# Miniprotein binders against Uncharacterized protein YPL067C: the designs that were tried, part 9

Target 1, 184 residues: Uncharacterized protein YPL067C, of Saccharomyces cerevisiae (q02754)
Amino acid sequence: GWKWEQIKEIIESGELARLKRSRQMTDKYHEHKKRTAGLDMNQYVLQKLGWSLDEPQLENAAAKAFSSSTLYAVRANDFPYNFEPGVVHLVLWSKVALPVHSPDKAVREAARARMNAFLQAQPLLRPLLSSGHVAWFVNYPELQSVARIFHAHVLLFFPRERYSAEQVKTTVDDILSHGFEPLA
Short names: E, the ipSAE of ESMFold2; O, the ipSAE of OpenDDE; V2, 0.75 times the mean of E and O plus 0.25 times the DockQ between their complexes.

## First folded at step 3 (miniprotein)

Design A7d (at its last look DockQ between E and O 0.01; V2 from the best seeds 0.00; counts 0 for: pae E 11.3 > 1.5, pTM E .786 < .8, placed apart)
Fold by OpenDDE base, look of step 3:
Structure A7d (fold): chain B 184 residues (1-184), chain A 89 residues (1-89)
Amino acid sequence: as target 1 above (184 residues)
Amino acid sequence: SPEDIRNLKEKVDQLRERIEELKQKAEKGDPEALKEEIEKLREEVDQLKEEIERLARKGVDPETVEKLKWEILFLAIEVLYLTEQIREK
């Protein structure tokens, strides 16, 4: 699997296509998707989250994203990537889309700043933040399976030399139970 | 433990079989009667999701976990599809 240092390097380089599921699993997914023709993955995710697409998009995404607990959700990744042990793969769904890949530098930077600020403000991530063990990325549209719903991949690294499986479980369970705190 | 993984795999297989049976029934059966059965399947799939996540956190082999997560996801999708089919009748 991908090592943490490799993951960070790939994220920084923007070569996100390198972060992929195993070929075998990808093929199975595509095969299954074909077999279940007519089922929209967007609807699946919406149902899972209890969301509706009819909600108006808020203006000023960089200011409004994550401003309320109703505007986002943290879940474990349903489509796990092949990462080294200790890497926890979460998906941060947001009703407010952040243009983190905007060709406009100012827009892009503001969006990224908001994401970073949100993650940095999370008490449950503090131990990992100080060690550089939190990373995130947003897939390009062509790499997204659920393109209609904005989501970021949030990766947490719990080095095995520092954290037991039990500690990881406790922390992850806490995150999933309480979610992230909103950023005003 | 290896036993936990084996048990989980068995449950996944059992659910697949039940889903296939329900698919056949859904074509000819009473929608109301099927709703309850589908709801039970949904709940059981959710339990499987929780269980595999628990096992992952306990240090089960990541490749095994990945495979099982995908399998469970497939079940969830199938159940959702059945739910929609019944709702449309």
Scores: ipSAE 0.012, ipTM 0.250, lowest interface PAE 8.8, mean pLDDT 80
Fold by ESMFold2, look of step 3:
Structure A7d (fold): chain B 184 residues (1-184), chain A 89 residues (1-89)
Amino acid sequence: as target 1 above (184 residues)
Amino acid sequence: SPEDIRNLKEKVDQLRERIEELKQKAEKGDPEALKEEIEKLREEVDQLKEEIERLARKGVDPETVEKLKWEILFLAIEVLYLTEQIREK
């Protein structure tokens, strides 16, 4: 699997197609999709999150995304990408879409700044942020399996030489049970 | 009971203060000397996690219990941060 520094380099370069599941995990994902026949993946995710298909429209998305705990959800990725041990793969789902790939530089930069501000404001991520152990990316549309619901991949790195697998799991489970705080 | 919740809050406050002291020592101190105190903090945080789960099962004050769960999670993250900081020295 990709090492943490390689992951950060891939994200910075924009070569996001290189971040993908192993063959084994891809097979598990395809079997899961078959078992959920009768629901498309967008509906499956909405039901799992308890969200409706009606999408609220918010003016000024860069100022409004993540402003209320009802607008987003953080979950573990049940089918994580092929990363080294200690990399935790979370998905941040949002009812407000952030146009982080907009061809308009000002729109793109404002969207990315909102995402960065949200993650930087999380007290639970502060130690990881200071160590450079938080990264995020939004796949290009052609790489997305759930294209109608905005989501960002959020990666947390817990080096295994410093943290046991049990410590990582317990800490991450605690983070997910409390969620992220909204950013006003 | 309300007394159990007060006692747990006091333990959380005490650990927060000890973590702040260790953060100062991490800037100055000998890494080997700090490993023992960090391990003690981990054990105490684990005990707090068990206590908050017992209180959650009773259902006495779900808002306060949820806030305490968050505070205990914060302590656990700070202990992981201290471990990482010491090992880099």
Scores: ipSAE 0.006, ipTM 0.265, lowest interface PAE 11.3, mean pLDDT 80
ESMFold2 (binder alone), look of step 3: mean pLDDT 80; pTM 0.758

Design A7f (at its last look DockQ between E and O 0.02; V2 from the best seeds 0.00; counts 0 for: pae E 12.1 > 1.5, pTM E .567 < .8, placed apart)
Fold by ESMFold2, look of step 3:
Structure A7f (fold): chain B 184 residues (1-184), chain A 88 residues (1-88)
Amino acid sequence: as target 1 above (184 residues)
Amino acid sequence: SPEDIRNLKEKVDQLRERIEELKQKAEKGDPEALKEEIEKLREEVDQLKEEIERLEKGDSPEEVEKLKWEILFLAIEVLYLTEQIREK
């Protein structure tokens, strides 16, 4: 799997197609999709989150995203990408879409700044942030499996030389149980 | 349960003070002594996690929610101290 520094380089370069599931995990994902009768993946995710289908509000998204705990959800990725051990793959789902790939530079930068501000405000992520062990990306639309619901991949790195598997599991379980704090 | 909540608040406050003391020591640094103290703090935080889970069944859901947040914050600060020692 990709090493943490390679992951950061790929995100910075924008070559996001290189971040993908292993062949084994891709097969498991496709088998799961075949068992999801009567729903496309957008509806499946909405039902798992307990959300109703809503159109995203993109205007002024940099000020509105994450402003209430009802506007987002953090979950583990059930079908994680092929990353080295110690990389935890989370998905941040949002009812407010952030146009982080907008061709308009000001819109794109504001959207990215909102995402960064949200993650940087999380006390539960502070040790990882100070070590450069938090990264995020939003796949380009053609790479997305669930295209109608905005989501960002959030990666947390717990180097196995510093953290036992038990420490990682308990910390991640605690983060997911309590969720992220809203950003005003 | 109200007495248990009060006792837990006192333990959280004591650990917070101890963590602040260790932050000062980490800046001035004897890494071998700090490793032992950090491990003891980790064990005490784990004990508080067990205690708050038991209290979730009691009264005062707002106080329990606040204490769960504070205990999780202490756990993250202990990881931060471990990281500071690793950097040295």
Scores: ipSAE 0.000, ipTM 0.290, lowest interface PAE 12.1, mean pLDDT 78
Fold by OpenDDE base, look of step 3:
Structure A7f (fold): chain B 184 residues (1-184), chain A 88 residues (1-88)
Amino acid sequence: as target 1 above (184 residues)
Amino acid sequence: SPEDIRNLKEKVDQLRERIEELKQKAEKGDPEALKEEIEKLREEVDQLKEEIERLEKGDSPEEVEKLKWEILFLAIEVLYLTEQIREK
């Protein structure tokens, strides 16, 4: 799988297409999806989150995203990418879409700043943040499986030399149970 | 029936738990020891696929549709585990 350093480099370069599921897994997923004709993955995710697409989009995304616990949700990735052991793949869903890939530099930077600020403010991530073991990315639209709902991939790296599997599990469970704290 | 749906949901939840446990074990455990457990999970997921298909009559209730996706996700998770242990 992808090593943490490689992951970070890819994220920084913007070559996000390189971060993908194994071909075998992807192919099988698509085959199964074809067999389950009529199912909408977007609808499923919305239902799982208890969200509706009819909810009004908030203005000033950079200021409003993550401002309330009702505006986002953290989940484990149901289809983790092929990463080295110790990398935890979370998905941060948000009702407020952040234009992190906007062609407008100012807009893009503001959106990214908001994401970074949100993650940096999380107490449960502090140990990982200090060691540079938190990363995130948003897939380009053409790479998104669930394009109707904004989501960021949040990656946590627990080096095996520092963390046991049990410690990782405990930490992840805590994150998933408590969620992230909103950024006012 | 509503009872059937509830039963399936419970099974799905149980399998999710088992998969999560196996994920942790797969990181440090003996791949050969895990192979049998993963194969068992695969079989159980396949059974769930069959069961949910039987419940699908005409316009599937929202709950059934949800379960279909959940079961699919379980299948992918099991596949991932299988690949993970094979690469070790």
Scores: ipSAE 0.014, ipTM 0.226, lowest interface PAE 8.4, mean pLDDT 81
ESMFold2 (binder alone), look of step 3: mean pLDDT 76; pTM 0.705

Design A7g (from A7 with E86Y K87E; at its last look DockQ between E and O 0.03; V2 from the best seeds 0.00; counts 0 for: pae E 15.3 > 1.5, pTM E .506 < .8, placed apart)
Fold by ESMFold2, look of step 3:
Structure A7g (fold): chain B 184 residues (1-184), chain A 87 residues (1-87)
Amino acid sequence: as target 1 above (184 residues)
Amino acid sequence: SPEDIRNLKEKVDQLRERIEELKQKAEKGDPEALKEEIEKLREEVDQLKEEIERLEKGSPEEVEKLKWEILFLAIEVLYLTEQIRYE
């Protein structure tokens, strides 16, 4: 699968269609969709997050994104993309949409700055941030399986020469158990 | 040995399938009722971690790959545990 530096290059270039599941994981994903009892992926995700099945996306409020723990959720990706083994694939779900692809440069940059500020403020990510081992992207709408709920893919790289399996486990356990801290 | 690695790969695949089955059961109903099965799954993942650590040196690349796969199974079990807690 893609190596960490390649992932960062693909994100910076905007060629996000290259970030995708392996064939094996794609097959598992499609079988899962058949087994979800008729829910589309938007409904499935809302149910899994415990959000209303008709939860509205809050628009034009990017400056307030992540300001309360009730506005977002961090989860592991059930069907991760084809990345090298040291890459942990998380999904950050938000009730507030961040227009990171807005054609308006000022809007786009402010949305991206809010996302960066949120991740940079996380104590649990500090060692990875200092090493350049945190990356994120939001797929273009045409690439999204869950297009009505804003979500960012958050990738954490744990190089084997720096992290034991136990260190990775404790960091990821902490993130998934406590969640990210809100950004005022 | 290669047979020990193959046996461990089969156990990992079996646990992955059980995790997917439990995810589907949790979607249909009462995730609280699945708490005992999830705890059993967590214990089995822990046993696999101990088993891989006790393997004599074989193919270092295959063993390391399997250790990472087992780590990601543990993460998936943790996700299921948190899902049950928040419902």
Scores: ipSAE 0.000, ipTM 0.183, lowest interface PAE 15.3, mean pLDDT 76
Fold by OpenDDE base, look of step 3:
Structure A7g (fold): chain B 184 residues (1-184), chain A 87 residues (1-87)
Amino acid sequence: as target 1 above (184 residues)
Amino acid sequence: SPEDIRNLKEKVDQLRERIEELKQKAEKGDPEALKEEIEKLREEVDQLKEEIERLEKGSPEEVEKLKWEILFLAIEVLYLTEQIRYE
């Protein structure tokens, strides 16, 4: 599987196509997407919240993302990518889409800053953050199987020399049970 | 009605628990045996999707929260499905 350092390099380079689901998984998500056709949850939620994506409220969107526990959810990827042992693959779903790949540099940077700030603020991730063992990426639209709902892949690396399997399980269970804390 | 929302929430919680159980079983269990259970979960999640659409007269915030929860369950079922297929 992909080594942690390789994963980080790929994320940094933007060659995200190298970190993709299997074709079968992609097909299943596309099928699911078709079944949920007409239900743009992201748009629906934004509308109900009085948010408009058409309004240059990109700054507002970035500020609002993760501001409440109701606006996101953390789940384990039960079919993780092919990573080295010790890498935990989580999926962070958000009602607020962050334009982390916007061609506008300012918009992109603001979105990325918000994501980074959110992760950095998590107490449960603190030990991993200090060691550079937290990474995240968002697939490009053409690579996204569920494009209607913003989601980020959050990767945690627990080096085997530092963490036992039991410790990893305990930590991950804690994360999944408590979730991430909102960032005001 | 508030009661309908409560009932739906309970169903969501129950399905979540069942999914977690299946996740554990999927790691060690017979994939073929789990296939039927996963299919049942998928059907139940689909039913929840339909039910939540009818509850729009309730608390909009609660309804929307449940919609997202149901969607997340659906995705988890997909993950389980693929896991079983390739193990």
Scores: ipSAE 0.018, ipTM 0.369, lowest interface PAE 5.1, mean pLDDT 78
ESMFold2 (binder alone), look of step 3: mean pLDDT 77; pTM 0.704

Design A7h (from A7 with R16A R42L K49A; at its last look DockQ between E and O 0.71; V2 from the best seeds 0.00; counts 0 for: pae E 3.0 > 1.5, pTM E .552 < .8)
Fold by OpenDDE base, look of step 3:
Structure A7h (fold): chain B 184 residues (1-184), chain A 87 residues (1-87)
Amino acid sequence: as target 1 above (184 residues)
Amino acid sequence: SPEDIRNLKEKVDQLAERIEELKQKAEKGDPEALKEEIEKLLEEVDQLAEEIERLEKGSPEEVEKLKWEILFLAIEVLYLTEQIREK
């Protein structure tokens, strides 16, 4: 699998396609999505939930994202990428889309700053943050497989020399049970 | 009502359990047998989404949590569907 250092390098370089290639389920989903054009179940569900894709994004996304616990959710990735042991793959979903890939530098930087600030503010991530063992990325639209709703991949690295499997499970369970704290 | 929310939450939890069971079966089981179950799950997800929409006026925070859960379940079912199709 991908080593933590390699993952960080890929994220920094923006070559996210390299990570995706290792995920068989992602490709299958894309194929399904293409085949079911017009019958996007995700869109259908979102519509019923009142989360219309046509809803205008909230103004000032960088200020609004993660400002309330209702605006985001954290889940474990059920279909993780091929990472080395100790890498935990979470998905952070947000009703407020952050334009982290905007061609406008100022917009992009503000969005990224908001994401970083949000993660840095999480008590449950403090030990990992200090050691540089938290990373995140957002797939480009062409690489997005599943959801019409904004989502970021958040990766946590628990080195085996420092953390037992039990410790990792406990921490992850805690994160999933309590979620992340909102950032005003 | 609070009772309605509780009932809906229970249904969501039950659905989640069923999906987990199907994931396990999908690894070993007959794909054709699983198709019907998946279709049923999709219908149930749809029904839950409708129920959530009706309850939105009662407990906004709890409803929002349930909306997220339903979305995640839908995504899982979709992945499961693709997994089975390729077998």
Scores: ipSAE 0.243, ipTM 0.662, lowest interface PAE 1.5, mean pLDDT 79
Fold by ESMFold2, look of step 3:
Structure A7h (fold): chain B 184 residues (1-184), chain A 87 residues (1-87)
Amino acid sequence: as target 1 above (184 residues)
Amino acid sequence: SPEDIRNLKEKVDQLAERIEELKQKAEKGDPEALKEEIEKLLEEVDQLAEEIERLEKGSPEEVEKLKWEILFLAIEVLYLTEQIREK
């Protein structure tokens, strides 16, 4: 599996496809969605929940994202990428899309700053943040394998020489049960 | 109503349990044999989305939490479908 330092280098370089388990699965997923767009039950469920692409997009994403606990949710990734032991793979879902890949540098930097500020404000992440053991990335649209609601991969590194499996489970369970705190 | 929200929470919990059982079966069993059961789960997720729409005028925060739960159930079924296709 990828080692933590390699993961950080790949994220920084932007070569995100190297992290994925299967490139073919990503292509197949996108092709399937295109071919069944009119009858895609996944898209129908999202629209019924009021989370469709038909919802108004927020104009000031960098100020609005994560501002209320109803705008986001954090879950464990049930199908994590192939990372070394000690890397926990979470997914942060948001109703407000952050344009972290915008071609406009100011827009991109503001979106990334909001994401960084949100994670840095989390009490449950503080020990990992101070050690440089929190990383995140948003796949480019062509790499995404799930619905068009914004989501970011959040990776937490618990070196096995410093953390027992029970300590990792306790921290992760706290995160998943309490969720992240809103950022005003 | 509060009763309707409670009933919906129970249905969400029951679906989550069935999905966990299917994930375990998919790791050991014949993927094709599970296809029909996965389709039933997708239909039940869709029915839950219909029910939550009728409750949107009630308790906004509780309804929003249930919407997230229903979304994640749908996502888990989608991942399970992709997992069994890879086998």
Scores: ipSAE 0.301, ipTM 0.649, lowest interface PAE 3.0, mean pLDDT 75
ESMFold2 (binder alone), look of step 3: mean pLDDT 75; pTM 0.663

Design dA (from D0 with E63W L64E E66L K67F K69A E70I A71E R73L E74Y S81E Q82K; at its last look DockQ between E and O 0.02; V2 from the best seeds 0.00; counts 0 for: pae E 14.7 > 1.5, placed apart)
Fold by OpenDDE base, look of step 3:
Structure dA (fold): chain B 184 residues (1-184), chain A 82 residues (1-82)
Amino acid sequence: as target 1 above (184 residues)
Amino acid sequence: SQEEVEELKEKIERLRDEAEKLAEKGDTEAIEKLKEEVEELRKQIEELARKGVDPETIKRLEWEALFLAIEILYLEEKAKEK
């Protein structure tokens, strides 16, 4: 699987296409899609989150994103990437889309700053943040399975030399149960 | 029918949890058995569809079952590395 250092390098380089699921999993996914023609992944995700696309988009994304617990949700990735052991793959869904890939530098930087600030503010991530074991990325639209709903991939690295499987499970369960704290 | 839907949702979660535990133990044989249970789950979803459960609910269950199946494949690979 992908090593943590490799993951970080890829994220930094922007070559996100390299972070892909195993071919086997992808093939299974596509095979099912073909058999279930008409099944909308966007609708599924919305229903799972209890969200509606008809919800008004908030202005000033960089200021509004994550400002309330109602505006985002943390889930485990249903389709885990092939990462080395200890890497936990979460998906942060947001009702407010952050233009983290905007061609406008100022817009892009503001969006990224908001994401970083949000993650840095999370008590449950503190131990990992200090060690540089938190990373995130947003796929380009062409790489997104659910393009209509903004989501960021949040990766947590629990080195096996420091964390037991039980510790990882406990921490992840806490994150999934309590979610992240909003950023005012 | 609503009760049956909830039971399937619970089953999905149970299978997920079990798969994760088995993967940590490196028990590839047990994970293989879980694949059979997932297939049974799919059949149960089909039965609910035939019973007239609303299409939206069926679609959700189908996706959940698919995600579980894919996750189990991943976990199986992980288990083999143990």
Scores: ipSAE 0.019, ipTM 0.254, lowest interface PAE 7.2, mean pLDDT 79
Fold by ESMFold2, look of step 3:
Structure dA (fold): chain B 184 residues (1-184), chain A 82 residues (1-82)
Amino acid sequence: as target 1 above (184 residues)
Amino acid sequence: SQEEVEELKEKIERLRDEAEKLAEKGDTEAIEKLKEEVEELRKQIEELARKGVDPETIKRLEWEALFLAIEILYLEEKAKEK
């Protein structure tokens, strides 16, 4: 699997297609989809989140995203990409789409700034942020399995020489049970 | 109390910043002494637990203290490699 520094380089370069599941995990994902036959992945995710989304508001997305705990959800990725041990793969789902790939530079930068501010405000992430061990990306539409619901991949790196498996589990369980704090 | 919890969170941040500064200077002896301050911090967390501070709050403080202790070990190793 990709090493943490390689992951960051790939994200910075925009070559996001290189971040993908292993063959074995891809097979597990396909088997899962067969068990959910008759339900597309968009509907499956909406059902799991308990969401019925209104049409997105286009105005002030950079100010509205993550402003209330009802607008987003953080979940573990049940079918994580092929990363080195110690990389935890979370998915941040949002009812408010952030146009992080907008061709308009000002719109794109504001959207990315909102995402960065949200993650930087999370108390449970502070030690990882200070070490450069938090990264995120939003896949291009052609790479998304669930294209109709905005989501960002959030990666947390817990170097195994620095963290025991119990510490990683405890931290991740805290994040998943508490959720991320809304951004004021 | 909430005030005591915030004091410990601030101490964690100060110790982390101090450890990073010392590691850049290669001062491994000073970094090693920070381990004693982390142990005092862990005792203070135990005292808050005895005072009946919310168990979830205690769990988070214990995690942050453990993370700090591990970060100090990492920084000490980096400083020695200089």
Scores: ipSAE 0.000, ipTM 0.140, lowest interface PAE 14.7, mean pLDDT 80
ESMFold2 (binder alone), look of step 3: mean pLDDT 82; pTM 0.765

